# Designs tried in a protein design chat: VHH binders against q9usu1r752to985. Part 2

Target 1, 234 residues: q9usu1r752to985
Amino acid sequence: TPEEFASQMTLLEFDYLKQIPSREWIFRSWVSRDSRSAVRNYINFSNCFTYWIINCILEKKNTKARTAVISFFIQTAYKCLSLQNFSTLMSIVSALNSAPIYRLHAAYKLVKAEDIICLSGLREIVETKKNFSTYRALLRKAELPCVPFLGVILSDLTFIDEGNPDVLDSSPHLLSFNKRHRLADVVADVCRFQSSSYEMQSNTDLQSYILHRCRFVNQDLSYLFDKSLSLEPR
Below, E stands for the ipSAE of ESMFold2; O stands for the ipSAE of ESMFold2 at other seeds; V2 stands for 0.75 times the mean of E and O plus 0.25 times the DockQ between their complexes.

## First folded at step 4 (VHH; framework vhh_etentamig_d1)

Design T11
Fold by ESMFold2-Fast, scan of step 4:
Structure T11 (fold): chain B 234 residues (1-234), chain A 121 residues (1-121)
Amino acid sequence: as target 1 above (234 residues)
Amino acid sequence: EVQLLESGGGLVQPGGSLRLSCAASGFTFSSYAMSWVRQAPGKGPEWVSGISGSGGSTYYADSVKGRFTISRDNSKNTLYLQMNSLRAEDTAVYYCARDYETGMSYYFDYRGQGTLVTVSS
């Protein structure tokens, strides 16, 4: 169900989040492909999951079946919002906003009006306009536990040293007082998110299924767009 | 050492055009998705456009769709942003940023020094 799937995704996302040690933020271990960092593992999982959603929708040969999958993920994203799992929410909306999926007007016509309204609201939450202002406002109001969107954290870290990026390359200890405080604030926020837990029962079978399916996902967006065109011609 | 060097910024009138370039070094350029991010005075950074490592997929913020075109030349390790029909609200420092090859446009681990674009009469 959407509720169960959202719960299990929340547990999986939270496990990835909790594995990130503070030293990765300080030393930027994820920037090296040689590092095998926890941040890189989380990014890889998020991307595989996003593409898996796209593949799931495009696997369905008939319009009603595609509609059912789209509706399932809209409902899952809404449940993630209620669980304050912004990471899975972002991944699902990103998949539904992808060119291969966004264009499936026949499938979307069969989606319930309530789900379409819901999707519009979810799209507003994850908008990049004004530097993710809607998302940032929700995150500030969120009570623990929650799963923040990793992309905004990484983006903020990259832009902390605006105007003087060479300092990050030489030593983090040489950062100005203000930049050092901003870095410390981001690290503290992440530690705060990691400090709590979700009190939901693990469904190891579903979690294993998700992880297994992500390993075999097609990430060729051009191929997926062509497949979309074959299912719903212009 | 990863380096990203932007160029092409300047003063332009509303409705004008500019082409930004970013010269990349210190990593295998074709293995990474790249993005353009801008920061207007007093505002936080705003993602503008992204391109996959191969150049086969491009992504744009709604505010720039139809006006900006992102491209790359992997043989020259260079990223480009063609900006047309410029508006006063496009005034910002534009940064070249490295991202993972994933379709996600917000996972940045490096950025350049930026190049200032001012749209004014």
Scores: ipSAE 0.228, ipTM 0.628, lowest interface PAE 4.9, mean pLDDT 83

Design T13
Fold by ESMFold2-Fast, scan of step 4:
Structure T13 (fold): chain B 234 residues (1-234), chain A 121 residues (1-121)
Amino acid sequence: as target 1 above (234 residues)
Amino acid sequence: EVQLLESGGGLVQPGGSLRLSCAASGFTFSSYAMSWVRQAPGKGPEWVSGISGSGGYTYYADSVKGRFTISRDNSKNTLYLQMNSLRAEDTAVYYCARSLETYGMYYFDYRGQGTLVTVSS
């Protein structure tokens, strides 16, 4: 069900989040070519999951079957919003907004009006406009437990000024006050999100299924778009 | 050892054109999507354009569609942004950013030092 799937995705995403030690944020361990960090593992999982959704929809030869999968993921995304799992919500909406899926007009025509309205609301939440302002406002109001979207955290860290350090006269080799303070704020926020837990029952079979399917997903954009065109030649 | 170095910024009159370049090193350039992100004085960063690792897919913010063109040369590890019909509101520091792509949604794990583009008479 959408509810059970959302619950298990939330547990998986939260596990990836809690595995990230503070030192990775400080040293940006994922940037290195040879990095095998917890952040990189989480990024890889999120990307695989997004592509898995796209493959799930496109593997259905019947328009009605594609509609059923699309509806399932809309409902799952809405349940993720209820659980304050913004990471899975972001991945699902990104998949549904992808070029291979967004163009499936015939499949979308069969989606219930209430689900279309729901999707429109979810799209508003995950809009990138004004530096994710809608998402950021929602995250600030969120109570724990919560799974934030990793991409916004990474982008914020990236746009901390990384030029030549502004070093204090009495303490050479220190990061500038502003850079240090902003980095500390990001680390503190991540630690806050990691400090609680979701009380849902773990379904290890479903979690293993998700992880296994993501491992073997096709991530070839050209193939996926061509597959979309073969299903709905527009 | 990951480095991104932007060039090509400067002062230009409204309606003019500039071409920005970004030289990448320290990673397998063709394995990453790349973006241009700008930051105007007193504003937060704004994503401008993105390009897939292969160069097969390009995406643009509504504010620059039809005026800007993103491209890349994987053999030279270089990203480009051709900016035409420049407006005063295009004035910003332009950053080359290494991007993690999810079908036109880009987030960033590294960026260059930036290059200033000033559009003024």
Scores: ipSAE 0.409, ipTM 0.735, lowest interface PAE 2.9, mean pLDDT 84

Design T14
Fold by ESMFold2-Fast, scan of step 4:
Structure T14 (fold): chain B 234 residues (1-234), chain A 121 residues (1-121)
Amino acid sequence: as target 1 above (234 residues)
Amino acid sequence: EVQLLESGGGLVQPGGSLRLSCAASGFTFSSYAMSWVRQAPGKGPEWVSGISGSGGSTYYADSVKGRFTISRDNSKNTLYLQMNSLRAEDTAVYYCARGEYTPLTYYFDYRGQGTLVTVSS
């Protein structure tokens, strides 16, 4: 079920990606906390999904059951890598690296050595060190179809605008050619990713289940950390 | 080893000011958006403020806009929250957190132990 889950997550993520019009990239419509853009909807889904993973693991009172859920998501993340779905991969590894989950030594002790090695490799791919260099290298090699990690795209757009305050001055004719070129490259890459499709069989029931469960997830990180402590005391 | 250490909490009078600090270590601080999240007694956590890795973008909850200022010093790996015009309802444990909701799809993957801020006469 990791393969099927990865396939359906890929279709969901790709649908969110394809709904984003080019103007949102150019005008940065998501920056406002109160924004109601397609980018904001995708951010909301991504955050809810990440917290859902944390909740799924911590809902299991039995150590073996927690191990099974952790193993399931490790295997799902690896299948996402095979599908070039870097977005779901980032979400899963982020959840597993979260303080409430990372500390669950008893549950991790029961994880198969093969899955632990796999997770270590996945952690290196999603590492933020050197501006996501490992991820960026994989993305450059990726052929279509592919789901890029939205966070890196948003960050790149933010750094283009904010790293050079001259762009924000009252003189638009001073806009750097290099800044314009870099912005165009980011937008072109996103449009390229949107131009293809995954030809996997849609499972509407599973997709609806995922969307429904993400809607009602607990995002209280303090509560989740305390729950982690109650399941595996220090 | 990622570590976030908050300081600066304490007892203040209504209308007073307080500056919280968060010392970060174990990661490239300037590469991450940072946030302040608070939890009032008997309530769930509330995101208060966020700042981009460069410090160029800042975001605030409506409840603190115009009163609080988030800032960072990337040379010292330190996050700050300047709190002015404090009210009784600002009483909470304040957590330094790594992550931001906008513009990144990052969730909060690390938090410190928190620092208690009590606003009372």
Scores: ipSAE 0.019, ipTM 0.166, lowest interface PAE 6.4, mean pLDDT 80

Design T15
Fold by ESMFold2-Fast, scan of step 4:
Structure T15 (fold): chain B 234 residues (1-234), chain A 121 residues (1-121)
Amino acid sequence: as target 1 above (234 residues)
Amino acid sequence: EVQLLESGGGLVQPGGSLRLSCAASGFTFSSYAMSWVRQAPGKGPEWVSGISGSGGSTYYADSVKGRFTISRDNSKNTLYLQMNSLRAEDTAVYYCARGWDTSMTYYFDYRGQGTLVTVSS
């Protein structure tokens, strides 16, 4: 069900989050091609999961079956919102917004009006406009437990270096201190999220199924777009 | 090892045009999606545009659609941003970044030092 799937995804995402040691934020170990990194493992899982959703929809030969899968993921994303699992929410909406899926007008026409309204609201949350202002506002008011979207954290860290200049550049040492302080704030926020727990029963079979399917998913967007065209020609 | 070097920024009048370039080195350029990200004074970074590794797919923020064009030359390991019909609100430091926001992921693992674009009369 959407509820059970959302719960198990929340547990999986949270396990990935909890495995990230603070040193990775400080040394940015995930950007080195030769490093093994908990951050890189989490990124790989999130990307695979997003592509798995696209593949699940495009696997369905008939329009009604594609609609059922789309509706399932809309409902799953909404349940993730209620669990404050913004990571899975972001992945699902990203998949539904992808070119191969967004264009499936015949399938979307069969989606219930209430689910279309729901999807519109979810799209507002994940919108990149004004540096993810809607998502950031929602994250700020969220109570623990919560799964933040890792991509925003990683991008913030990438742009902390010299991308946030002060008007008053009085000293290089003062600028370095300010950058260190902003890095510390991000690390503290992540540690806060990691300190909590979700009280839900693990479904090991479903979690294993998700991890196994994600591992072998096709991530070729050009191939997937061509497949989309074959299912619903212009 | 990985380097991204932006150029082409400057002062331009409203309605004017600028072309930004980013020279990439230290990685297989054609294997990575690339983006332009800007940061206005006192604001957080804003994703502007993204392009797939092959150059076959391009994506734009609503604020720049129809005015900006992203492109790449994989033979020269160079990313471009053609900016037309510039507005005061386009004033920002523009960063070349490896990775992209295609409504899939907002993940950038490398960025350049940035190039300043100022739009004023």
Scores: ipSAE 0.136, ipTM 0.558, lowest interface PAE 5.5, mean pLDDT 82

Design T16 (at its last look DockQ between E and O 0.64; V2 from the best seeds 0.00; counts 0 for: pae O 3.8 > 2)
Fold by ESMFold2, look of step 5:
Structure T16 (fold): chain B 234 residues (1-234), chain A 121 residues (1-121)
Amino acid sequence: as target 1 above (234 residues)
Amino acid sequence: EVQLLESGGGLVQPGGSLRLSCAASGFTFSSYAMSWVRQAPGKGPEWVSGISGSGGSTYYADSVKGRFTISRDNSKNTLYLQMNSLRAEDTAVYYCARDLEYGSGYYFDYRGQGTLVTVSS
């Protein structure tokens, strides 16, 4: 069911989040792609999951079957919102907004109006408008436990050093202090999320199934777009 | 060590042009999508433009579409932004940024120190 799937994805993603040691936040271990980091492992899983959704939809031969899969994931994303799992929510909406899937107008026409309205609301949450203002507002109000979306966190860490980088700044020590304070705030916020727990019961069989299926997916977006064209021609 | 070094910023009149450059080193440049991100004083970062690793696909924010052109030269490990018809609201520090490779979104794991563009009479 969408509810059980959402619950187990939430537990999986939360385990990935909790496994990130503090040193990775401090040293930005994910910047070096030659190293294996817990952050990069989590990103890789999330990318595999996004492409798995795309493949699940495109492997269905008829339009009604594709519609059923789309509806399943809309409902799953809505449950993820109620669980405050923004990471899985972002992955699902990303898959549904991807070029191969977004263009499946025949399939989308068959989706129930309620689910289309739900998807429209979910899309507003992930939109980048005003520096992710909708998402950030929801995250600020979120109770623990919560799985935040790493993409925004990592980008925030990347852009903490504001303003002109020239060394002739009259207050270079103030810039360093401001940077350290803002970095500490972001890291403290992440540690806050890592310090809680979800109370849902683990279903090891379902989690293993998800991990196995995600590992064996085609991530070639050009190939997937061509497959989409064959299923619903221009 | 990943390095991104922006250059080409400066003072220009409204309606003028500038070309920004970003020299990349410490990674396989052609394997990564790249973006330009700008930040006006007191504002959050704003994505401006992106380009695929091969250079075959380019993308633009609505606010700059038709005025800015992103390009790359993978043989020189260099990213470019040609900015034409500049306006006062284009005043910002411009960063080249490496894509995080997190889905299809515009998220970044590294940026340069930035280059200041000031559009003023």
Scores: ipSAE 0.651, ipTM 0.860, lowest interface PAE 1.3, mean pLDDT 87
Fold by ESMFold2 at other seeds, look of step 5:
Structure T16 (fold): chain B 234 residues (1-234), chain A 121 residues (1-121)
Amino acid sequence: as target 1 above (234 residues)
Amino acid sequence: EVQLLESGGGLVQPGGSLRLSCAASGFTFSSYAMSWVRQAPGKGPEWVSGISGSGGSTYYADSVKGRFTISRDNSKNTLYLQMNSLRAEDTAVYYCARDLEYGSGYYFDYRGQGTLVTVSS
């Protein structure tokens, strides 16, 4: 069911999040060509999951079957929102917004109106416009436990050098204090989320199924787009 | 060491055009989707465009659709942004960013130092 799937994805993603040591945020260990960091492991899982959703949809031969898979993931994302699992929510919407899937207009036409309305609301949450303002507002209201969206954490750390300096005097010492303060704020927020727990029961069989299905997923976007064209021609 | 070096910024009149370039080194360029992200003074970063690793899929923010064109030349390890019909609102520092997904603008792990685009009368 979408509910149980969302619950087990939440436990999986939370486990990845909990295992990231604070030094990786400070030193940005995931930028290295070596992908042995805990952050890189989590990113790789998130990418595999996004592409797995795309593959699940495109492997269905008829439009009604593709519609059912799309609806399942819309409902899963909605449950993730109620669990405050923003990471899985974003991965699902990212898959549905990808070029191979977004163009499946025949399949989307068969999706029930309530699910389309739900998807529209979910898409507003993931919008990058105004620096993820909708997502950030939801995150500020969220109580623990919560799985924050990893991508916004990475973006904040990547772009921490930009923005309006607090002082008109371009003193390097004062600018360094502001940068260090912003970094500390990001790390403190992540540590806060890492220190909580979800009370849901683990379903090891379902978690193993998810991990197994994601293991060798096709991530060739060109191939996936061509498959999409085959299923719903221009 | 990952390096992204943006160039091509400058002062341009409203309605004008500008072409930004980003030279990539220190990683397998064709294996990564890429994005352009801009930041106006006093504002947070704003994703403007993304492109898949092969260049086969492109994505645009609503504010730039029809005016900007992202492209890449994987043989030259270079990302481009063609900016037409420029407006004062396009004034920002433009960053080339390594996109960890398909060019969605949701995951970045590295950016360059940026190039300033100023659109003024």
Scores: ipSAE 0.464, ipTM 0.752, lowest interface PAE 2.8, mean pLDDT 85
Fold by ESMFold2-Fast, scan of step 4:
Structure T16 (fold): chain B 234 residues (1-234), chain A 121 residues (1-121)
Amino acid sequence: as target 1 above (234 residues)
Amino acid sequence: EVQLLESGGGLVQPGGSLRLSCAASGFTFSSYAMSWVRQAPGKGPEWVSGISGSGGSTYYADSVKGRFTISRDNSKNTLYLQMNSLRAEDTAVYYCARDLEYGSGYYFDYRGQGTLVTVSS
């Protein structure tokens, strides 16, 4: 069910989040592209999950079956929003917004109006406009437990850490203080998110299934787009 | 040590042109997608343009489509942004950024110091 799937994804995402040691934020271990980095492992899992959704939809030869899979993931994303799991929500909307999937007009025509309205709302949350303003506002209101989207955090660290020196600033001490303050706040927020827990029943079989399927997913977007064209020409 | 060094910013009149450059070192430049990200005074960072590692694919924000052209020279480890028909709204610090390779959006693991572009009103 969408609810059960959302719950198990939330537990998996939270486990990846909790495995990131504080030292990785300081030393930026993910920048080296070392596959042993906890941050890089989490990114790899998220990417695999996104492509797994794309493959699941495109594996269905029948339009009604593709519609059912699309509807399932829309409902799953909505349940993730309720669980304050923004990471899985971002991954699902990314998959549904991908070129191979977004173009499937016949499949989308069969999606219930309620789910289409829901998807439109979810798309607004994940929009990059105004530096992710909608997502950031939602995250600020979120209480623990919560799974934030790692991409925004990592990009924020990139723009904070390398510095945003104002050449016109007459106070070097004030500029240094502001940079350190913002960096400390981001790191503290991540540590706070890691310290909480979701109290949901673990479904080991479903979690194992998700992890195994994600390991062997096709991430060739060109191939997937061609497959999309074969299912719905034009 | 990863380094990105931008140049080419300056003061320009509306309707004018500027060419930004970014010199990369400390990593295999051709293996990474690269982007230009700008930050206007009092605003958050805004992604402007992206290019694949090979240079075969380019992408643009709606606000700059038809006016800006991103390109790269992998033999020189250099990223470029040709900016034409500049507007007051293009005034910002422009950053060269290395792609994180995360999801379908543009997220970054490194950026340069930035170069200021001022378009007078």
Scores: ipSAE 0.580, ipTM 0.821, lowest interface PAE 1.7, mean pLDDT 85
ESMFold2 (binder alone), look of step 5: mean pLDDT 83; pTM 0.843
ESMFold2, look of step 7: ipSAE 0.435; ipTM 0.727
ESMFold2 (binder alone), look of step 7: mean pLDDT 82; pTM 0.840
ESMFold2 at other seeds, look of step 7: ipSAE 0.356; ipTM 0.714

Design T17
Fold by ESMFold2-Fast, scan of step 4:
Structure T17 (fold): chain B 234 residues (1-234), chain A 121 residues (1-121)
Amino acid sequence: as target 1 above (234 residues)
Amino acid sequence: EVQLLESGGGLVQPGGSLRLSCAASGFTFSSYAMSWVRQAPGKGPEWVSGISGSGGYTYYADSVKGRFTISRDNSKNTLYLQMNSLRAEDTAVYYCARGYDTAMVYYFDYRGQGTLVTVSS
């Protein structure tokens, strides 16, 4: 079910989040090609999961079956919102917004009106407009436990203390201090998210199934787009 | 080491055009999705546009869709942003950013120093 799937994804995502040591945030270990970083493992899982959704939809030969899978993931994303699992929510909406899936008008025509309205609301949450302002507002209001979207955290670290140097009146030493302070704020936020737990019962069979399927998913967007065209030419 | 060098910024009047370039080195350019991210004075970074490693897929923020065009030349390790119909709201420092892959064009692990674009009369 959407609820059970959302619950198990939340436990998997939270486990990935908890595995990230503070050292990785400080030293940006995931950008090193030789690193065996927890951040890199989480990124890889999120990408595989996103592509797995795309593959699941495109593997259905008939329009009604594709609609059923799309509806399932819309409902799953909504359940993730209820669980404050923004990571899985972001992955699902990203998959549904991908070029191979977004264009499936025949399949979307069969989706229930209430699910279409739901998807529209979810799309607004994940919009990049004003630096993810809608998502950031929800994250600020979220009570523990929750799973934040890793991509926003990584991007914030990459763009930390970006003020135009020509406008700044701080010395290089003070600027370095401010950058370290901002880094400390991000690390503190992540540690706060890691400090709690979800009290849902683990379904190890479903979790193993998800992890196994993500390992072997096709991530060739060009191939997937061509497959989309073969299923719905216009 | 990974290096991204932006160029092409400047002062332009509303309705004008600018073309930004980003020279990449230190990694296999064609294996990475690339993005343009901007930061307006006093605001946080805003993702503007992304392009897949092959260049086959492009993505745009709603605020720039139809006005900006992202492209890349993998033989020259260069990313471009063609900006048309510029508005005062487009005033920002524009950063070239390296992503992970096309499914997650918003993941950035590296950025350049930025190039300032000022849209003013």
Scores: ipSAE 0.333, ipTM 0.676, lowest interface PAE 3.5, mean pLDDT 83

